# Ledger of designs, part 5: VH-VL binders against Increased recombination centers protein 19 (IRC19)

Target 1, 188 residues: Increased recombination centers protein 19 (IRC19), of Kluyveromyces lactis (q6cq02)
Amino acid sequence: MVLIKSRKSIVTATNVCINSSSKFYLTEEQVQSLGDKEFLTASYRRFLRMRQFISKRQMVKESYTTYLRYKFKIEDFELKRSKLLSVSGMSAMDFRSSVQKSLCFLIKAFSISDAYSKDMIDDSHKCKKIIKNLLTVDYHRNRIINRSSNMYQYYRKDFTFFTDGQNIGLKQFEENLMRLNECLGTRL
Key: E = the ipSAE of ESMFold2; O = the ipSAE of OpenDDE; V2 = 0.75 times the mean of E and O plus 0.25 times the DockQ between their complexes.

## First folded at step 1 (VH-VL)

Design d12 (framework fv_disitamab; at its last look DockQ between E and O 0.03; V2 from the best seeds 0.00; counts 0 for: pae E 15.7 > 2, off the site)
Fold by OpenDDE, look of step 2:
Structure d12 (fold): chain C 188 residues (1-188), chain A 121 residues (1-121), chain B 105 residues (1-105)
Amino acid sequence: as target 1 above (188 residues)
Amino acid sequence: EVQLVQSGAEVKKPGATVKISCKVSGYTFTSYYIHWVQQAPGKGLEWMGRINPSGGSTYYNQKFKDKATITADKSTDTAYMELSSLRSEDTAVYFCARHPYDEYWSGFDYWGQGTLVTVSS
Amino acid sequence: DIQMTQSPSSVSASVGDRVTITCKASQGISSWVAWYQQKPGKAPKLLIYAASSLQSGVPSRFSGSGSGTDFTLTISSLQPEDFATYYCQQANSYTFGGGTKVEIK
């Protein structure tokens, strides 16, 4: 097995892993002092920096970037949540905390440590699988749904497809992801 | 080895109810959806509905929403489908099949052997 | 409702022949299509998933292609054991095609 260690990453034949994760987090000072817009911008940049660890494949990197843009600029997360879980009211999770936990989730998925227990490794792999599945689904959606179409409103903004009775697979995928978010406090 | 074993053939009168079972083994029951598929004699496959054994959530084909009730028992690793108000048109082979819960793009990779339900006066 | 139009409904072929079956979805929100083989008195067998991914244990003479609304199953060289009925399925709606019976010529 070929293992290449760099200052920022560990590269294997099949994976790129984070060597030092500290640079990808916002400081506590930043989290507390930044306004909402600044916080989102700063967070977005950190998510973008994670792109190199998502995959060696350019196509996957592009899908990741596209997904981030949607998540940060377009998606009404609370609307999506309320419709999927049939709940009213806002999430109990703090917005900033959920963003940070999401970033932590990504870092966990693509980090390697010699100190990792078997359970930690398994958990990391599960996180990675979730991310890969998410991006796979999003990639295929975006191939069909362009931003200028009525379909974009239908699938990405209003989420009408939750109740159309024809998108069972996609809906259940979204439901499972949202339940995961509820459990972990993330907003993947 | 992954196996889905269905209950035996049923013969019912019109208006009756039948409940068929699908017992799974060789994998974690709650990690896969269980789907039910109808196949009338000499006809094609038709999806009826599915259940998530973990939470018990179900989805139905609109055509079968008033016909079929799908349940699951985690303690016995068994899924059930109840067909009510049986008619001659309900005469068919019914299959259960598993499907990954986290990859809806995957196919139904393991199937039960099928259960023939015959409805006749 | 999403429809999967499968064609042809039947095809007569000989051993060694190339067989092509097509499936057209009425809506193309997903490129996820699965293909199944069914022999008389047996449960369907998964051949292809995600339009082009070969299921483990399935011979390489089977292949799937397509995207959007048009999908194809190809048997490059038909073998005696391949005479059966084949079904496509849209993974998002779980809708099956009408089936294609591959018969011996």
Scores: ipSAE 0.822, ipTM 0.913, lowest interface PAE 0.6, mean pLDDT 92
Fold by ESMFold2-Fast, scan of step 1:
Structure d12 (fold): chain C 188 residues (1-188), chain A 121 residues (1-121), chain B 105 residues (1-105)
Amino acid sequence: as target 1 above (188 residues)
Amino acid sequence: EVQLVQSGAEVKKPGATVKISCKVSGYTFTSYYIHWVQQAPGKGLEWMGRINPSGGSTYYNQKFKDKATITADKSTDTAYMELSSLRSEDTAVYFCARHPYDEYWSGFDYWGQGTLVTVSS
Amino acid sequence: DIQMTQSPSSVSASVGDRVTITCKASQGISSWVAWYQQKPGKAPKLLIYAASSLQSGVPSRFSGSGSGTDFTLTISSLQPEDFATYYCQQANSYTFGGGTKVEIK
């Protein structure tokens, strides 16, 4: 049955349907007109609101929150991209457009409706699988970090920890994700 | 800047096949669906199908599933729609239009100019 | 398959009039409705997406409202360039409404 119903979303036992309200989506005006600080704050809040739809498990919600903190506060995306793709130029897609596309990717992954076409449902499932795999990889990597010494911060900033020392599988995962980012214009 | 340019008008005999092109420019071809829409003379718009150029996946209106074949060529940033076994009822203007891949709630923001296909004997 | 029933099929109006066009979906589609304007011999132009979001470059006299099954496009003060045919479309399987021709009185 219907568990939660509001003008912005409908949550049932079998699906979550998010309409195009500004609570979860960034408007075109917000993407184009806000200052950088305001844009990042508005974006971060919307990514955080998605936490409720990612999983019922607290561990997964915490992994999601940790990954968001890394992406917004620590990651040097262009450096990571240049190392994974062996390129020297900046990404072609505007930063704000990439953030907006990343949010839409996340909403698509966790919002489905009985009104959706089969292709939309199939795309949603593929996006969800990518996000789940991303969080799983990040979780396992974090387990080896000594958090007592704040080593998590330095490890995340020093991307070489992720690609060096016989970690071929982790490098391949990150390369594939970055190639997906290039195709979609996202920053996952 | 963003443009979708379609091939020119075609006149075909019943039973023939026609292939219409839609060449895009000014944006990343693989980031947007390309949809095809039919408009018979004096009639409304009817959706035919769409393609995701990134993977080539297609989705068709059941009415057109056996009539239309939609393809895309990433090397030339061109989408195609082929109509087979043409009949007089297929006489129409055919439009291509783009739709953001990651924004299911958005509309078709840019359209081609349309291609008239006339089927007569 | 989701059907879109658009009404009226035509309306005669004068410059300065308020014009409303209605679209009804056969099942709930949230806010995933777009509205298009088509002038004779031209491709359609996107006016509204997600039921109520105005497309960039579209005059503010155009507005959309509704959710679920009932949707409305409003032109608050009709201008000479607004005489055209208007279509609604649901975004899940891309079904268009039958169209509404707005013609001079």
Scores: ipSAE 0.000, ipTM 0.491, lowest interface PAE 13.9, mean pLDDT 79
Fold by ESMFold2, look of step 2:
Structure d12 (fold): chain C 188 residues (1-188), chain A 121 residues (1-121), chain B 105 residues (1-105)
Amino acid sequence: as target 1 above (188 residues)
Amino acid sequence: EVQLVQSGAEVKKPGATVKISCKVSGYTFTSYYIHWVQQAPGKGLEWMGRINPSGGSTYYNQKFKDKATITADKSTDTAYMELSSLRSEDTAVYFCARHPYDEYWSGFDYWGQGTLVTVSS
Amino acid sequence: DIQMTQSPSSVSASVGDRVTITCKASQGISSWVAWYQQKPGKAPKLLIYAASSLQSGVPSRFSGSGSGTDFTLTISSLQPEDFATYYCQQANSYTFGGGTKVEIK
């Protein structure tokens, strides 16, 4: 298994992608050339390999893995988007491009390089905080969901978000995350 | 030791076809792309296309799509580039180079020695 | 289509000089940059990959840096064997820059 100890960064006006080996990144050629099944498998493997850079704590790694499985196998992202943003129709961002951009977002969050400019360091810290908050919120959501199958149905399938107590904060986070996805072309 | 050994220089008349070989050794042929690069006399490097030897899939620079045909033979660990309908403008040195599959950050770490193709009447 | 513009096209320098070569992408790059050295009659040699990583066997006087659209190759103290042409390459689409010839003054 390859562990990323150092990374190289290329900063662009729109996004930042960081590569260390074939096991962590999706190239533009892969996005365009792989078959659908192969693309999903390659994508899932790359997201899964990032877990060691997200946290050293096993509990967080397992939570991340569970979240990935939900996102890849269960979540209807377009339904979630339409409910949270009160819109109809699908997002304009191509599915494969959104997966690639989501992977790049994650890599930016946890990349380490002495060659980074201040802009790249600040962007990395912002991405890292967003990912950490996402996982913290998901941990809290899972505690709520484990009460009953109805809560799983509401939060994971129907995307019905309650507005009382801590639940309004959860809804607001999900709305803001979806707006961020719209701006960045991601599927976080 | 990793080696890419290209076929020897060729002299061709306009309209002819040439097939340049690039035989690799010292590594697993199907684990690396093979790229082809043109360098006209006194000019810079220009990327032509590449092949994934595992499945034979190719990707070409649009400029060379109707000129070059890139193939690979896994049984001999050899990549080929055929240039058709040769013109004097095709006179150049042609390089093969390897590039790790799925690792675009690695650059082209090993190159063939180059094959001079001269097109003259 | 992303263009890679190298500057200068040539430089006249003495042994011991610091030489800086730049490469500018026409728009933001989401991909890596590589640098190559080519001596007359020889194949190119990879010097730097991923913008700043030194290839094995390359002397430490070579270094790469850059962010955004601007990338730099630096030779800290030019040696006689460093007189050559240098190319940048955008690794995602494989586009080479026009080259920079480093000549003895």
Scores: ipSAE 0.000, ipTM 0.459, lowest interface PAE 15.7, mean pLDDT 79
ESMFold2 (binder alone), look of step 2: mean pLDDT 92; pTM 0.950

Design d13 (framework fv_disitamab)
Fold by ESMFold2-Fast, scan of step 1:
Structure d13 (fold): chain C 188 residues (1-188), chain A 121 residues (1-121), chain B 105 residues (1-105)
Amino acid sequence: as target 1 above (188 residues)
Amino acid sequence: EVQLVQSGAEVKKPGATVKISCKVSGYTFTDYYIHWVQQAPGKGLEWMGRINPNSGGTYYNQKFKDKATITADKSTDTAYMELSSLRSEDTAVYFCATEYSWDFGSYFDYWGQGTLVTVSS
Amino acid sequence: DIQMTQSPSSVSASVGDRVTITCKASQGISSWVAWYQQKPGKAPKLLIYAASSLQSGVPSRFSGSGSGTDFTLTISSLQPEDFATYYCQQYDSYTFGGGTKVEIK
């Protein structure tokens, strides 16, 4: 596992991002000024660069890459959100801002800084646990059944996934993750 | 290799009961729903019902609700389908098939070889 | 319940022919349709899922299309091993179509 070490971090009460010279995060200028295609490309490249910090193990790196491709190419986030939260409206958070905040969450999970207080270190560990649990769930889905391309289409219009109760653990995790997304403005 | 192996052919008298087995190997038994499908001689496929082996929860086609009882035994990785009060109209090949439980309301990945049940006087 | 109406009930074809089978749902089912092939005395085999996704190991001459209520299975160039009965199936209540028998001319 390779962690990002930085003494020049942007630290806030709700988030930690590496400074504006970093190749690992999206600047406000990029969020506001890039065209849609350029924004998606820049975002994808930054998430992909984070792969080196997720794990040294090839299988975990592959799980991360698979999940990243799902997020960028397959996921209908608003549909998934509406099904998990039982709401009819769209997310209040701007798409580009939510992508930027998701990247910051990932950076926070895997960065170390001399500027971190004990509480911030504890928060970083909690973020890391969330990412680890997310990738572990995704790894087991892909490993056991080998349904990688179709597995993520289960949040469809006629969503009845949780009716039998057998998937209550996954339901709870997915709902808690989406609730966290609502609170933080992320798209994890 | 994933395999569903069903019990052998049965010949029964009208009014009898028959219990067909479907033994699963090659994957985790509780990760799949087990479905039962009827095919009368020269006719098409008709869905009968399914079981969630993890919970024992069942879901039936209304047409078969009073005729068929589906059960599962996790210790032997085997699903069962019992038909009661057999009539000549129940003469058919019965198939078991799997649906990945995480794909809810989905397609049938793997199929058993089928079990012929003949009801005759 | 959702009904699946499959047509034609049978078709006579020669090797090399293009064969098209149609399936109509009584109400909208998005893309949640699968297609199966059944040879005499054998269990059905999955060919297509989610209306258009080809199952691993199935030849590329098989393709599926459609959404909503109208779905099609196409065999672009019929081979000897393709003479079989084909069934569509919708996911919500697992209803099968009546089947289409593809026979030698």
Scores: ipSAE 0.000, ipTM 0.439, lowest interface PAE 19.3, mean pLDDT 77

Design d14 (framework fv_disitamab)
Fold by ESMFold2-Fast, scan of step 1:
Structure d14 (fold): chain C 188 residues (1-188), chain A 124 residues (1-124), chain B 105 residues (1-105)
Amino acid sequence: as target 1 above (188 residues)
Amino acid sequence: EVQLVQSGAEVKKPGATVKISCKVSGYTFTSYYIHWVQQAPGKGLEWMGRINPSGGSTYYNQKFKDKATITADKSTDTAYMELSSLRSEDTAVYFCARLSEYDFGYEYYYMDVWGQGTLVTVSS
Amino acid sequence: DIQMTQSPSSVSASVGDRVTITCKASQGISSWVAWYQQKPGKAPKLLIYAASSLQSGVPSRFSGSGSGTDFTLTISSLQPEDFATYYCQQANSYTFGGGTKVEIK
């Protein structure tokens, strides 16, 4: 397939999605006014539009799409959070704000700007590495879990999958990612 | 020992459908993608498509998207490739092959283990 | 999509010869190239992956090189069992080259 990049296809972002069109981010008005279904659908489309910037490889794009589908259609984030962090009660983070911050994280990971300081460029590269590691771990997770069931079930069972010594690295990654989500207000 | 064993040769008439199997052993079926490759008599290799046996997701070469249907049965560790509306141009040896482990860090993949091939002959 | 142009289409060689096969991608593919050997009536066998990495069990006389668009497979000292057809493949969307038949002189 042809990938078309216009002269103006560079998406610029910081920790706030400052310099992006509505093609790649939701406006404040949309975040406030859309119903939950419409908000999720609009967000999902923006995440899908980022697929072209994730990798040139078709398999990586497919893994990205699979992960997005899991996040938007299957994941019970609060249940997963409570299990991984061994806590009770809901996240204090606003749902819509967390989704928006996750999109900003992704845009930051795959955008550059002439105005970026060295620290901003370094931060962007760190975010990009996190996303690539996340997708690699998701593929590994899918290989193990889908052999017996679908991926959301091991959070809803008795959690014994993570007590198996063979899966301790996966558990540590999931815990670390959830702690990162707590710090950043994201839902990666 | 890792093996991919394909079903035997088929002779079909134009317009028919054929379904070729690829049974795997010696590894976890859902951990590796399975690819299908066509080789017409005396010609080179042409990639047709692949399946992720874990979720059943497929990706096809555009040339074959309306001709081939790739499926997987996890209960029997078997991948399938079905060809519809057969014509003489579909006469070929069809191979299944296992893709190497997925690694986003390296961003490369290759076919490390192959089936023995299945000859499909389309003739009146 | 990405085209792989393989040359030569055939080469006549003698045992002990150095054989070089080239493969050119229509666009940059980093090191996303694998090389396969196919003997008549048999399935292909992986020789080289990631442009230059030798698959386990493959003799050291086989080597691969290149990056970007130009790739080469070299057989340093051709053996009788090496008479076969060789294919390059780009590992992004799995396009094969046209093949190079290495035949006895």
Scores: ipSAE 0.000, ipTM 0.474, lowest interface PAE 13.7, mean pLDDT 77

Design d15 (framework fv_disitamab)
Fold by ESMFold2-Fast, scan of step 1:
Structure d15 (fold): chain C 188 residues (1-188), chain A 126 residues (1-126), chain B 105 residues (1-105)
Amino acid sequence: as target 1 above (188 residues)
Amino acid sequence: EVQLVQSGAEVKKPGATVKISCKVSGYTFTDYYIHWVQQAPGKGLEWMGRINPNSGGTYYNQKFKDKATITADKSTDTAYMELSSLRSEDTAVYFCAREVYSDFWEGSYDYYMDVWGQGTLVTVSS
Amino acid sequence: DIQMTQSPSSVSASVGDRVTITCKASQGISSWVAWYQQKPGKAPKLLIYAASSLQSGVPSRFSGSGSGTDFTLTISSLQPEDFATYYCQQYDSYTFGGGTKVEIK
């Protein structure tokens, strides 16, 4: 029933439990005291460590890594947000808090504790479905759009959204995800 | 019974346009990608492009990007491939084929073609 | 882009012979290879997918092997209905091999 047990995680056939003291969480001290570049590096490493729990399938792990690189190295979140929500003005969300909440969302999606109530388990499954849909949509986008092109170019400063029906479904998915980000304070 | 049925043979003049149909039956049209493949007389198979019938999203072989336009009509469960500015080099049999469904998260990520149409011969002659 | 080099271009064989056809990819494609059989005037028919998985309804004399860049289709005991042209295909970006015509000796 328990395939792997350690101080940092418990893995079963269907469940993974990640302890709050594990290397997958940033400490309050780290969140508050690290410089911006150090905070980003520490956060990126934690997201990357989650790769082992996302899927055992290589293509899913690679898609996760590609999406993660986009989020940390390429994405202009405020520009993307302004275009998707059709608003002028910056997000009220603190950058560090939103990154931390995104990490907690991901850990919640892939970690189930014996102490969890049925509601907590149901919440975990909903979070997992959101991450699953996100990675699935990103993978199919890469298949539709030439892999050699910048797959996120349509959120660049001088780009007009496809209004002739091209990628309208992708736009709607990302609008819904951004609205979820507004409600949760995340940057998924 | 899964079946892809293509329109009949066409004879066209150079410079003309031709539109080939591929009507599907026996499955949900929007759940599977449709591919188009060219085979010149006595030659091998060459992939042209594919469409996701659910979204209308297309992906082309760069060789055919300016020659072929692939579309899908959900109301008639029919995929189309249009060839423009026909030349003698476009004389070929054109096949449509269904890509097997493989869920990204649960699947094996194998996107091979499991069912093929019978082919449509397009002859370009003066 | 990914090139698929198929060899031989033709082979003459007798009923009962073991026939081997190879494909070489210009870069690693894992197991993302399918093999198709095409008879004159007919559409291609799927034989093998994922380099080694036999399609339902295909005789067990057909087998596929390989991973990475080198792939093989084997017909263990050639039957009269097996005289056809065979194509490999990588399906990461959909490139076909040049084909191998299996002809009567």
Scores: ipSAE 0.014, ipTM 0.521, lowest interface PAE 7.8, mean pLDDT 80

Design d16 (framework fv_disitamab)
Fold by ESMFold2-Fast, scan of step 1:
Structure d16 (fold): chain C 188 residues (1-188), chain A 122 residues (1-122), chain B 105 residues (1-105)
Amino acid sequence: as target 1 above (188 residues)
Amino acid sequence: EVQLVQSGAEVKKPGATVKISCKVSGYTFTSYYIHWVQQAPGKGLEWMGRINPSGGSTYYNQKFKDKATITADKSTDTAYMELSSLRSEDTAVYFCARDTYFDWLLDYFDYWGQGTLVTVSS
Amino acid sequence: DIQMTQSPSSVSASVGDRVTITCKASQGISSWVAWYQQKPGKAPKLLIYAASSLQSGVPSRFSGSGSGTDFTLTISSLQPEDFATYYCQQANSYTFGGGTKVEIK
């Protein structure tokens, strides 16, 4: 566990996010007391607040916003998971826990403190690299597949993969990301 | 109270363009998507597209992407849908509807406009 | 594209009857189904969202069930004001079913 004097999120040695401020992360009390609609709205706003830390580059900020909209509005996560992993049944991690773990992953990626150990700093850099790679892949995929101003055509859950080199790479990336989600309990 | 009020009925000739409006009140316009739905006479509902009024981003049903243009004016809390190159098969009632952007789990059209009849004569 | 097949196309029932309407998705859609009621000359009204959640202000005689590909709307005791056409909708890309017209016999 590390401590940060200002009102910032802290990450424990066991990869648990503790937020001394509710601005960037929901407290356990909030998770227990919020209804489903309020939980989703509060979570979405916290993901949006992270945008300021993702990158100074407008491209990356826009990719983040587009991907976040896809995750919250368009994606059928359980259907996508069953297709990519060739499994039946729902994921073991409950929805609220998976959303919180995803936000924690993002906070860890972009919140570095002098109080963090070398291992915690290395873990943070790995998470940051994963997020940056994810947004870069999503940006290129969106540009190629969805050349119109309507960026949501690409994010329909019924899109298919073709047998060309780039589409094979995109499918492999999605499978690897879903396997990471299974390991971490996230919904990246 | 939440209200979506649409413009009045239109009668157009084939090849014409029509623009219908949906003025909202009773909530923050930029916090909810506005969707457009077509219903041909005696037929069912067909989703056409939606707009996020905050940024103006649109998402269309493939069938309507070359027929319909959806826009929003934040200064007047009004969404618009323009239909181009009208044909007799475009004769229908067009509805606007509100959908929550942030209720991913609870996504639905909870409030609807009264509908606008567009008649295209042959 | 995800197709929503609704059945029956019409049903005649008496006041007090239990009415069941079904909706089948061409692929799994979890619980992302809403049900709407439309009366002649009026806009649709939301009844059920997330397959089984009752919208505020909707009478408790309406209920929804199902997950995956098979979904059901039930009216436990039909009332005269329930004469209407009912539509299912999948939430992810907003495809509507063909509708079921409920006519009081």
Scores: ipSAE 0.000, ipTM 0.457, lowest interface PAE 15.1, mean pLDDT 77

Design n01 (framework fv_nepuvibart)
Fold by ESMFold2-Fast, scan of step 1:
Structure n01 (fold): chain C 188 residues (1-188), chain A 124 residues (1-124), chain B 107 residues (1-107)
Amino acid sequence: as target 1 above (188 residues)
Amino acid sequence: QVQLVESGGGLVKPGGSLRLSCAASGFTFSDYYMSWIRQAPGKGLEWVSYISSSGSTIYYADSVKGRFTISRDNAKSSLYLQMNSLRAEDTAVYYCAKGSYDFWSGYSRAFDIWGQGTLVTVSS
Amino acid sequence: DIQMTQSPSSLSASVGDRVTITCQASQDISNYLNWYQQKPGKAPKLLIYDASNLETGVPSRFSGSGSGTDFTFTISGLQPEDIATYYCQQYDNLPYTFGGGTKVEIK
């Protein structure tokens, strides 16, 4: 994930320049030395700072914030993974590494540079499409459930929701996303 | 299955009015942005107006602003274009088109379904 | 308004030829560009959306590429049924604008 480590300005798809700084990523030293709570807090803040580059639309920004809060405060990733992939072991990827790779994935999705090769630009666009689809699916999922004060709890308390015939498409999406997480070492 | 059918076109004198209708079937009409696009005889395509899924967001091309009014009735799965103060340059085939609503951008990604068009001729 | 300049305005080619049409935007529109096919007397049909994505049911001989201000549309192996006028269209900013169209005819 060293692709984005640079002092050069990165121009996002929304024409916003991002300079290489600790505001948008964690240094290797920080990843290794911060306590678990401090690491999660620092990571969460960096994901939140990406919100401005995701979209100018308020509803997309709100969907991003809701999804991010679910990922950091509610999700039991290993339980969700075990159910979607039908496996009994925990992920081989280190927790901190997977969070960092997820942040790098997000930065890569919304950053473009004149220094990027065609392959790097194509890869960035693929990452952006994945995030775009993820947030779009999350938005429609929440509409189907008729968003309530407990909307984010359905991932944790009611995994049978995915076996309901009306929600089979959501299950397929979640399974495909989890398989992608296995390949990339991310926690999207 | 998915279809848009326009009606209401015809011959009208300069300064006159016409109301175009577009009947939608085969999809959830209330979920999509809808547009009117016109084409003068032998000329290219010109976007005229769009209306959001709820009807709350409406935009017009400068050439028709203040004269045309787009509206929709989601209960009837119908789109309308009220055309007032018609001019010779408004002579065209008028198409209604369904937007591929993009959650991400908030606008129609593409016009994926088009009606057959209805001809409006403004002449004496 | 964003102006879309399409080139050429018309072309004549033989069946089996590779046909390329270009579209230039007056400002950066990222990949917010679509391509349409209009056969004589018919409504336009969406072929390509978001610069390079083939619409469902559209033959693979049609393709699109480009980003920013310069875009290309290609027909690999022109068929008789491809005789039509082709239009590019941007949706980056309102008002939505179309290119002037390229009329494709067989020699």
Scores: ipSAE 0.015, ipTM 0.480, lowest interface PAE 6.5, mean pLDDT 80

